# Ledger of designs, part 35: VH-VL binders against q8ixk2r445to577

Target 1, 133 residues: q8ixk2r445to577
Amino acid sequence: FFGMLQNKGLTDYCFDYNPPDENQIVGHQVILYLCHGMGQNQFFEYTSQKEIRYNTHQPEGCIAVEAGMDTLIMHLCEETAPENQKFILQEDGSLFHEQSKKCVQAARKESSDSFVPLLRDCTNSDHQKWFFK
Key: E = the ipSAE of ESMFold2; O = the ipSAE of OpenDDE; V2 = 0.75 times the mean of E and O plus 0.25 times the DockQ between their complexes.

## First folded at step 1 (VH-VL)

Design tc7 (framework fv_traxivitug)
Fold by OpenDDE, second read of step 2:
Structure tc7 (fold): chain C 133 residues (1-133), chain A 121 residues (1-121), chain B 107 residues (1-107)
Amino acid sequence: as target 1 above (133 residues)
Amino acid sequence: QVQLVESGGTLVQPGGSLRLSCAASGFTFSNYWMTWVRQAPGKGLEWVANINQDGSKKYYVDSVRGRFTISRDNAKNSLFLQMNSLRPEDTAVYFCARAHYDILTGPFDIWGQGTLVTVSS
Amino acid sequence: QSVLTQPPSVSVAPGKTARITCGGDNIGSKYVHWYQQKPGQAPILVVYDDTDRPSGIPERFSGSNSGNTATLTISRVEAGDEADYYCQVWDSSTYHVFGGGTKVTVL
């Protein structure tokens, strides 16, 4: 699967990554932004290694969850996907992070009008359902 | 001062047409989903229609689909509801409301005082 | 189709706690919003996204949502809290849906 990764509950919002430096793409947080399909910021790929890959830049980035965190951070992809970069996109649309045993949920950034994907306890909420478009 | 002001509500006979307007001020109108919600006399709230920022997406309650058209003019900070083939059951106070954030599924955080539409023979 | 069920009325003494329920099939999987409406006035958003509170709304207003029931709780009820209260959700089939409303009377 590839393209814009859109949330079902938070309608019209997609995964978005816009690093300050195009030559250094790692270390920043993935956010949610209105789906626009323009540029490279909203194109992701779900791979057979269970990665969510940001492959519009070289080297390629893969979304990871750092220890003790609930945010999605861009790391470099590795030949063998590390445990903290493994996600299961299930048939019902839920995006499950294997290491934390939590689900990716569209959430409001605290004290902000912006939105981010965060790890939360898995529920049946449409805000935890995602699809590629 | 963020506010919405509805206008256009009046008495109309069944089968008639009416166009409601909503004037927005105090915020960047084009950034928000806008909605119409109505309330029949002595009854509860009923969502009627939504429109996204540029008007490319519109949603309607089933009972008005094909008869009502929601639209907007961002240059004039205005929201509209064209109501055709009006029925007595369309009688209600019609509220204009703003979505809390720039998404379809959000709550409505700003409301006008409403305008009364009466459909009667 | 999504249907939200509210009790038609709730009575509460001043200083006590009022609880207004909103029932719906698997409503816990949706964000619930709550509105207060006084006679002759427009509705006011008092709780959104199940638990969040708009600026200017007293902390006496709180929300919860799980299973098949969402609840608006008004603690330390005042005479000014007397109003109609409506719950609301988004549904993929019927879009925005309101409950039937609950009239809260302060005794």
Scores: ipSAE 0.021, ipTM 0.670, lowest interface PAE 4.4, mean pLDDT 92
Fold by ESMFold2-Fast, scan of step 1:
Structure tc7 (fold): chain C 133 residues (1-133), chain A 121 residues (1-121), chain B 107 residues (1-107)
Amino acid sequence: as target 1 above (133 residues)
Amino acid sequence: QVQLVESGGTLVQPGGSLRLSCAASGFTFSNYWMTWVRQAPGKGLEWVANINQDGSKKYYVDSVRGRFTISRDNAKNSLFLQMNSLRPEDTAVYFCARAHYDILTGPFDIWGQGTLVTVSS
Amino acid sequence: QSVLTQPPSVSVAPGKTARITCGGDNIGSKYVHWYQQKPGQAPILVVYDDTDRPSGIPERFSGSNSGNTATLTISRVEAGDEADYYCQVWDSSTYHVFGGGTKVTVL
């Protein structure tokens, strides 16, 4: 699949990656932002290796979660996807991070009106259900 | 230690007025939205009013709009609820609670012990 | 959304699981918070933003929120969990809304 990765519960929000420096594509946190339908910073590809790729700019980025963390960070893609970059998109829409055994949830940032995808214990929550559009 | 302490609750006649106070300590009071939540004897929780960090935005439940006024004094770390035209149905324990910066969020993470307001003849 | 519906009471045996529901139109699109209130005490926050726990709240407390129903789950229930539980959401038209509360009795 490819397209904008939208949340079922937070219905107007999509995965968004907009690093402050276009010359440094990796190392920043993936956020959620109002879906605009134009691709660009919200266009992602789900691969057969269970990666969520961002290839709007070069080099290609792959979403990863560092050990002990719950934030989704953009890393460089590798020829063989490392475990921290593998997400299983389930039939019910849950996005399961296999290495941590946790699910990606649309979450509200503390002290902010902004939203961010975070790893949380898997539950039957619409904020943990995603789909490509 | 983060703490909220309410005061001012007492017996008041219908149509009377009363001012509740809430003293905050252990955190930077001016950084938080603050709220009043009430609970009638034997009943559930009911949100009453909230106020933003600088006091420029205030929201009220319909049943108290025009009668109650929420305010704050950041220099004194204090929250207030001025209650006018009191009705028997306003009888409740009034809790002061702290909310996050985002008005859309809740949750109320720190609560005071409450102060009882009884409106009766 | 105008009203959050909770069952007035739930009975559970020690060591078993209690489930407290909070019904509301399209509540899965809102963030749900849960509070515990023991007799004579102020409420305490036990679950927020559907699934998160404040520091000090044991993992036995968990939440879910899908479609028209949010649920607070208390696993391995202890006598000390006996209390009233309230759900709460923010809605732009009604502001902060609490459910009617559920009395959990550990029998």
Scores: ipSAE 0.552, ipTM 0.876, lowest interface PAE 2.1, mean pLDDT 89

Design tc8 (framework fv_traxivitug)
Fold by OpenDDE, second read of step 2:
Structure tc8 (fold): chain C 133 residues (1-133), chain A 122 residues (1-122), chain B 107 residues (1-107)
Amino acid sequence: as target 1 above (133 residues)
Amino acid sequence: QVQLVESGGTLVQPGGSLRLSCAASGFTFSNYWMTWVRQAPGKGLEWVANINQDGSKKYYVDSVRGRFTISRDNAKNSLFLQMNSLRPEDTAVYFCARYSSGYYKLGAFDIWGQGTLVTVSS
Amino acid sequence: QSVLTQPPSVSVAPGKTARITCGGDNIGSKYVHWYQQKPGQAPILVVYDDTDRPSGIPERFSGSNSGNTATLTISRVEAGDEADYYCQVWDSSTYHVFGGGTKVTVL
């Protein structure tokens, strides 16, 4: 699966990654933004290693969850996907993070009008449903 | 030297057709979304159309949809705007611009040509 | 349908600071870009993605965006900064939208 990763509940919002430095792509938080499809900042791939890969120049980035955190952060992809970078995109659209045992949920950023994907307890909410478009 | 050069602007009667061209140089043309933006005399900027790298996606402002067609020839580093059923309100300087999205950012229109004047008048 | 509102004109003395606003509903949740256009010339991108500055654009140009207002700030204004300035955003329904433009006059 590849393309824009769109949320079902938060209509028309997609995974978005926009690092401040094009040459330094890791260490920043993945956000949600209106799906526009005009740049690579919304192009992701779900790989056979269960990675959510940010397809750009080499080296490629992979979404990771750092210990104790509930945010999605861009790390470098590795030859063998580390445990904190493994996700299961399930048939029902839920995006499950294996290490934390939580699901990715579209949420409003605190004290902001912006949105971010956050790890939360798994529910049947459409805000935890995702699909590639 | 990154450069865009528009051509084809001229006087045309209402209902007429015109094809604008934009020649790109100094960058890998096929890697970028391209856009047309127009500016009526003494007025502001108005986005007209966008086209993605391979031409598979095209977007238009409502007022030109069905009349204008954006296209590109990557082998010739060229962008085109076919304008049919022209109206007086289409009179404007038409700019071609590069959409600077790169790989990581949404970006903006970072490179512009000097524009070509299209005048629609009876 | 997104509409961006700019003041038609802003006057500023040399060496002072000019602030150009761009109003829009919840514009703070969008990326705002700014362009400078001098008479008879093509627009030039001066600020993009709210706060980022293209190479070659002086640090005197800065941007901010929150709530319903984006602002282009030009510090230590010079005579050469006299121009029209346009804000621009992406909208899911109307795609790219420009503000009406602001004429900056250096007194």
Scores: ipSAE 0.020, ipTM 0.685, lowest interface PAE 3.9, mean pLDDT 91
Fold by ESMFold2-Fast, scan of step 1:
Structure tc8 (fold): chain C 133 residues (1-133), chain A 122 residues (1-122), chain B 107 residues (1-107)
Amino acid sequence: as target 1 above (133 residues)
Amino acid sequence: QVQLVESGGTLVQPGGSLRLSCAASGFTFSNYWMTWVRQAPGKGLEWVANINQDGSKKYYVDSVRGRFTISRDNAKNSLFLQMNSLRPEDTAVYFCARYSSGYYKLGAFDIWGQGTLVTVSS
Amino acid sequence: QSVLTQPPSVSVAPGKTARITCGGDNIGSKYVHWYQQKPGQAPILVVYDDTDRPSGIPERFSGSNSGNTATLTISRVEAGDEADYYCQVWDSSTYHVFGGGTKVTVL
């Protein structure tokens, strides 16, 4: 799949990655932002290895979650996807992070009016359902 | 320790006025939207009014608009509710609460005071 | 009147699971918050943003929110969970809206 990864519950918001330095693509948190429909910083690729790739900047990044953390961070892609970079997009729209056994939820960023994708216990919540647009 | 303490609740005759106060401590008061929520005896919770960080934006439930005024004094860490033209239906425990978001529609009421009882009766 | 519908009461045996529903049009598109209130006390936030718990709230409290129904689930119920529970959302026409409340009785 390719496109903007949009949330079913938070209907106007998409995965967004806009690193402050285009020459340092890794190490920053993935956010949610109003879907603009133009690809670019909201364009992601879901691969057969269950990766969520970001290729608007080079080198290509892969979304990962560090052990014990709940934030989605951009890391370098590897030839064989490590477990912390595997997300299973299920038929109901749930985005399951295999290593942690948790689901990606559209969540409010701490003490702010902005949103980020975070790992949470899996529920049947619309804020945990995603689709490519 | 984060704390909100309401005061000012009393018995008031219909048509009267009353000012409620809420004293905040243990957090940076000026960084938060603040709210008043009321509860009539034996009834559920009803949101009354919100005020933003600097007091420039205020929102009210329709039934009190034009009669109640929410305000704050950040230098004194205090929130106020001026209630005019009181009606028997305004009888309730009034809670002061902190809103967890910087945007008026996104947060929960994460810290509550103990409430102050306002009785409007002849 | 509130736009959120809760059952007036729920009875549950100790150690069992209580489920409190909150019905509202397209409530799954909104973030739902849940409050616990014991008699004579202020409400306490127990679940916010559909699923998250404030510090100090036990993990047996959980939430979900899909379509037209949000649910607060209290697993392994204890006598001390007996209280009124309220859901709350943002509504564009009435701003902050609370449900009518559900009295949970532990029998």
Scores: ipSAE 0.474, ipTM 0.856, lowest interface PAE 2.2, mean pLDDT 90

Design tc9 (framework fv_traxivitug)
Fold by OpenDDE, second read of step 2:
Structure tc9 (fold): chain C 133 residues (1-133), chain A 121 residues (1-121), chain B 107 residues (1-107)
Amino acid sequence: as target 1 above (133 residues)
Amino acid sequence: QVQLVESGGTLVQPGGSLRLSCAASGFTFSNYWMTWVRQAPGKGLEWVANINQDGSKKYYVDSVRGRFTISRDNAKNSLFLQMNSLRPEDTAVYFCATLGYSSGYRPFDYWGQGTLVTVSS
Amino acid sequence: QSVLTQPPSVSVAPGKTARITCGGDNIGSKYVHWYQQKPGQAPILVVYDDTDRPSGIPERFSGSNSGNTATLTISRVEAGDEADYYCQVWDSSTYHVFGGGTKVTVL
């Protein structure tokens, strides 16, 4: 699967990664933004290694969850996907993070009007449903 | 050292056609989305059209859809706007601008100085 | 369809602070960009993604965005800051939308 990764509950919002420096693409947080399909900032790939890959540059970036965090951060992809970069996109649309055993949920950022994907306990909420468009 | 230079703006009659050009230099043209933005005399800015790196995706403001065509030639570092069925309300300075970097969507970073299109009887 | 509302004009004395507002329904959920345009010149990006500043733009220029209002703040205003300023956002239905512009006059 590849393309825009759109949320079902938070209508018209997609995964978005826009690093301040396009030559240094790792270390920043993935956010949610209105789906526009322009550029590569909303283009992701779900790989056979269960990675969510951001392949705009070489080396390629892969979404990771750092220890103790609930945010999605861009790391470099590795030949063998590390445990903190493995996600399961299930048939029901849920995006499950294997290591934390939590689901990715569209959420409002605290003290902000912006939105971000966060790890939360898995529920049947449409805010935890995702699909590639 | 980024430079964008528009050309082709002139006086045309209503219903006429005109082709604008934008010559780019000082950056990797093919890595950028490009855009046209226009400004009627004494008025504000209005987005007109976008085109992605290879021209496979194009977007237009509603008022020009079906009449205007945005295109590019990456080999010549050039952006174009074919304007057909021109109307008086299309009278404006037309700017070409970059839209983002190869890695993603960004605002309009670099602008040309614009070229004036006048549609009048 | 998104409409961005700006005051038509703002007057400020040299050395003081100018604030230009951009109103829009739930604009705080969108990234707002700001452009400066002087007479006979092309627009220049001065603030993007609500708060970020392009290289070469003075720190006197800053942005904020919350609720239904984005604000461009120009501190220690100089005569050279006199210009029109436009806010801009992406809209899912109308794509790129500009505000009506604000004329900043330095007294």
Scores: ipSAE 0.021, ipTM 0.665, lowest interface PAE 5.3, mean pLDDT 90
Fold by ESMFold2-Fast, scan of step 1:
Structure tc9 (fold): chain C 133 residues (1-133), chain A 121 residues (1-121), chain B 107 residues (1-107)
Amino acid sequence: as target 1 above (133 residues)
Amino acid sequence: QVQLVESGGTLVQPGGSLRLSCAASGFTFSNYWMTWVRQAPGKGLEWVANINQDGSKKYYVDSVRGRFTISRDNAKNSLFLQMNSLRPEDTAVYFCATLGYSSGYRPFDYWGQGTLVTVSS
Amino acid sequence: QSVLTQPPSVSVAPGKTARITCGGDNIGSKYVHWYQQKPGQAPILVVYDDTDRPSGIPERFSGSNSGNTATLTISRVEAGDEADYYCQVWDSSTYHVFGGGTKVTVL
């Protein structure tokens, strides 16, 4: 699968990665933003190794969650996907982070009325359902 | 420890005016959106009005727009609700509550104990 | 127009699970908050943003939100959980909207 990764509950929002410094593409948080339908910073690839890849820039980035954290951060992709970079996109649309046993939820960012993907207990909520468009 | 203390509730006649106050402590008041929520006797909760950090933005439920005015005094850590042209249906316990850094999807984190306003002849 | 529908009452035995529903058109697209209110007291926030709990709220309280129904779940119910529970959302046209409230009785 590839395309814009859109939320079922937060229907107009997609995964978005727009680092402030193009010379340092890793280490920043993945956000949610209004889906624009043009790919670019919202274009992701779901791989057979259960990675969510961002390949608009080189080297390719892979979404990861650090142990004990709930934020999705862009890391460098590895030849063999580490456990913290594996997400299982289930048939019901839930995006399950296997290492933490939690689901990716479209969540409100504390300091603003903006949105970010965060790990939360799996509740079968629409904000935890994702699909490629 | 966050505390909100409402005052000013009393019996007023229909068409009368009343000003409610809320004294805040235990947090940086000037950083928070503040709100008034009311509850008629034996009824549920109803949001009334919001005000942003500096008082430049104010929002009201339709039924009170033009009659009620929300305001704040950050130097005194106080929130106010000026109620004009009061109606019997405005009878309620009025709660002061915090709404965080914006009025959007935020929950009401902290609540005062409320002050009773009775509008009756 | 935007209305949140809650059952007026729910009865539950001690130690069992209570489920309180909040019905609203496409409520799964909104962030739902839940408040507990005991007689003569101010409401307190028990669940926010569908699933999260404030500090001090026990893990027995949890939430979900899908389609047209949000649910507050109270597991291993205790006598002290007897209260009125309100759901609440933000809507750009009506601003903050509360449900009618559900009285939970522990029998």
Scores: ipSAE 0.552, ipTM 0.869, lowest interface PAE 1.8, mean pLDDT 90

Design td1 (framework fv_traxivitug; at its last look DockQ between E and O 0.08; V2 from the best seeds 0.00; counts 0 for: pae E 11.1 > 2, placed apart)
Fold by ESMFold2-Fast, scan of step 1:
Structure td1 (fold): chain C 133 residues (1-133), chain A 121 residues (1-121), chain B 107 residues (1-107)
Amino acid sequence: as target 1 above (133 residues)
Amino acid sequence: QVQLVESGGTLVQPGGSLRLSCAASGFTFDSYWMTWVRQAPGKGLEWVANIKPDGSYTYYVDSVRGRFTISRDNAKNSLFLQMNSLRPEDTAVYFCARDSYYYGSGTFDYWGQGTLVTVSS
Amino acid sequence: QSVLTQPPSVSVAPGKTARITCGGDNIGRKSVHWYQQKPGQAPILVVYKDSNRPSGIPERFSGSNSGNTATLTISRVEAGDEADYYCQVWDSSSDYVFGGGTKVTVL
């Protein structure tokens, strides 16, 4: 699967990544942002190694969760995906992070109607359901 | 060339209402999310509201929710902000801005000159 | 609650370098954008995604972002660079977070 990774419950929000510069693709947080339909910073690929890749630049970035954190960070992809970069995209659309046993949720920000992707206890909420478009 | 021109700012009493307008030109208006950002006198910038290109979804900062309504008329290339139940702390220059997909998410690439709203008795 | 801290003012002589800092917890993990605002005028985007310049912005403007500090650097400063400068991020605990602004005075 590849495309814009959109939230089922919040259809205006897509996975989004602003790399730190044109030549460095890792180190920043992955955000949710208003879907624009143009690909670019919102274009991702789900791989057979259970990675969520950002393929716009070389080397490729892979979404990871660092120990003790609930935010998604862009890391360098490896030949063999490490455990912190593995997400199970289930048939119901949930993204299950194997190492933490938690699900990616579109979580509401404290100051507005906007949302960010955070690890949360798994529920059957549409805020935890994702699909490629 | 891209232009955004705000209008409607004036002195209004607390509890009053006011509608701001933003006239857009030089780009395909109905392809962009649009934003209102405000700046109180001597203070920094504060995001207020966003609206989807087709007008179907709107988002607000908590302090204005239920009082302000963002809307657009794509046939007239116009953006609006209806402000109700105005408070002295809403006093600010209100800017219309374009949310750019080209430069990256959360980047406001073009801004209007702003229109001053003063809420005072 | 995330706050971006900028010095309120920076004074610089023509031809010298001005550095404007933007402090925030783990700001180096966020994409920082910078805006220039002159009195009575609209803000103008001068740096996006930490270090990139929009078309039309002089190469004298550059940016960096690491750890807890992002920096806007203006080299070979000209009188026309006198303005207020604001940093801005999309923050995970709030929405759009703007710094308080730095007034750059060219003497």
Scores: ipSAE 0.439, ipTM 0.839, lowest interface PAE 2.6, mean pLDDT 88
Fold by OpenDDE, second read of step 2:
Structure td1 (fold): chain C 133 residues (1-133), chain A 121 residues (1-121), chain B 107 residues (1-107)
Amino acid sequence: as target 1 above (133 residues)
Amino acid sequence: QVQLVESGGTLVQPGGSLRLSCAASGFTFDSYWMTWVRQAPGKGLEWVANIKPDGSYTYYVDSVRGRFTISRDNAKNSLFLQMNSLRPEDTAVYFCARDSYYYGSGTFDYWGQGTLVTVSS
Amino acid sequence: QSVLTQPPSVSVAPGKTARITCGGDNIGRKSVHWYQQKPGQAPILVVYKDSNRPSGIPERFSGSNSGNTATLTISRVEAGDEADYYCQVWDSSSDYVFGGGTKVTVL
């Protein structure tokens, strides 16, 4: 699966990544933004290693959850996907993080215009449902 | 609404130390990179340091590396700048700024009003 | 390593267009951001990623970036636009870099 990773509950919002430098892409947080499909910032791939890869030139970035955090942070992909980079995109649309045993949820920040994907306890909310477009 | 309030700026002698604080409110503090930017009297803006949300990464302008330490307490929604071995050229208004991921990393979308640090004998 | 060069000052009559340049080697390959700062106030982001406006910023503010020059354009200039304007980039070698600033005076 590849393309824009869109949320079902938060209509028209997609995974979005905007690093300060497109050649140095790690260490920043993945956000949600209106789906527009322009450039590389909304193009992701779900791989056979259960990674969510950011579409960039080599080296590629993979979404990770760092210890003690509930945010999605861009790391470098590895030959063997580390445990903190493994996600299960289930048939029902839920995006499950194996290590934390939590689900990725579209969440609003205090800023009215800002949304981010966060790890939360798994529920049946559409805000925890995702699909590639 | 997003608010950033700096404090701690005062007069200090060369070689002295000072700790600045920035109190943040109105947003999920622990989700944002935070930055210090300074402005010498009558001069331009100069980036000083920034810090990752979890504090695991810190970056500094060359002129302050080894002397300044940026840190944060996410439980208290606070950003700090420990300044040691202060020099006259460190005299400036120090701004606390939020590094916006909404408008793209590398932008500063909210700033405090600043706190004045004066280093003079 | 990166150096951003701005003219120290720009004068413009009310209702006219002000253009503030930011020069840098191959700056067109970088995302340039612009900040407005009025006396005694904190800077305000007015343009991000070369040509985009944050919410609340009037459409009179626009930006472009190509080659070795980024430009902030303020059309239909008002007295309230009198301020210092700074360009800014992120650079892998020097992290965040600001231009020297341009004082815009409304005549």
Scores: ipSAE 0.022, ipTM 0.649, lowest interface PAE 7.3, mean pLDDT 91
Fold by ESMFold2, look of step 4:
Structure td1 (fold): chain C 133 residues (1-133), chain A 121 residues (1-121), chain B 107 residues (1-107)
Amino acid sequence: as target 1 above (133 residues)
Amino acid sequence: QVQLVESGGTLVQPGGSLRLSCAASGFTFDSYWMTWVRQAPGKGLEWVANIKPDGSYTYYVDSVRGRFTISRDNAKNSLFLQMNSLRPEDTAVYFCARDSYYYGSGTFDYWGQGTLVTVSS
Amino acid sequence: QSVLTQPPSVSVAPGKTARITCGGDNIGRKSVHWYQQKPGQAPILVVYKDSNRPSGIPERFSGSNSGNTATLTISRVEAGDEADYYCQVWDSSSDYVFGGGTKVTVL
């Protein structure tokens, strides 16, 4: 799949990545932002290796979760997808992170009105349901 | 210095075709989504189409879908709009605009001066 | 509906405050951008993401967005602020939407 990765429960919010330099894509957190459909920030590809790729330019970024963390961080994609970069988009829309056995949930960042995707115990909440638009 | 220069606007008959060009300079063209926005004489702004940096995805306003084709040549820093089956309501100044991803909002931070397309008998 | 409603015109005396509204269903859940366009010229971005200013835009330009209304505020209006002003959002149907524009007259 390729397009905007939208949350079902947090309506009109999409995965968004805004690196400070068009050529420096590693190490920043993926956020949720109002879906706008313009430009690089909100276009991702879900690959047969179960990666979520930020691939609007080179080098390509892949969403990862670092050990012990619940945040989604941009890493460089590798020839063979590392386990921490594997996500399963299931038939019910849940986005399952294989290594941690947790699901991606839309969450409010503490003490703010901003939103981020975070790993949480899997539930059937619409805030854990995702689709490409 | 970011610069966008449109060309190709002229008078055409209804049902005719026209290709617009936009020459870009002063930035890394192949890293940005590019957009066409039009403005009918005395009217407001209307988004027309946009195109992904590598050219692989395009989006159009409903009124032009199937008639207009946005494309780009990244080797020549050029954006194009092929307009077919032109109608009088397509009469407008056509602007080339850059999407500013570094404001994190998908806003149009640089615009060309526009090129006038007139569709009339 | 993906309709952004702006008043067609606003008149304001020099030195006073102009307020330009942009109405839309739940627009407060969206980022709103504002453009200034003077006659015969291309638009210029003056406010982005509701309330932020690009470099070079005076602080007397400000914005807010809540509920069903976004507002561009121009304090201490100058003759050079006379222009058309457009709000813009992304509509969830994947269209980029501009408001109809508001002509600000300084008189």
Scores: ipSAE 0.006, ipTM 0.597, lowest interface PAE 11.1, mean pLDDT 85
ESMFold2 (binder alone), look of step 4: mean pLDDT 90; pTM 0.932
OpenDDE, look of step 4: ipSAE 0.022; ipTM 0.675

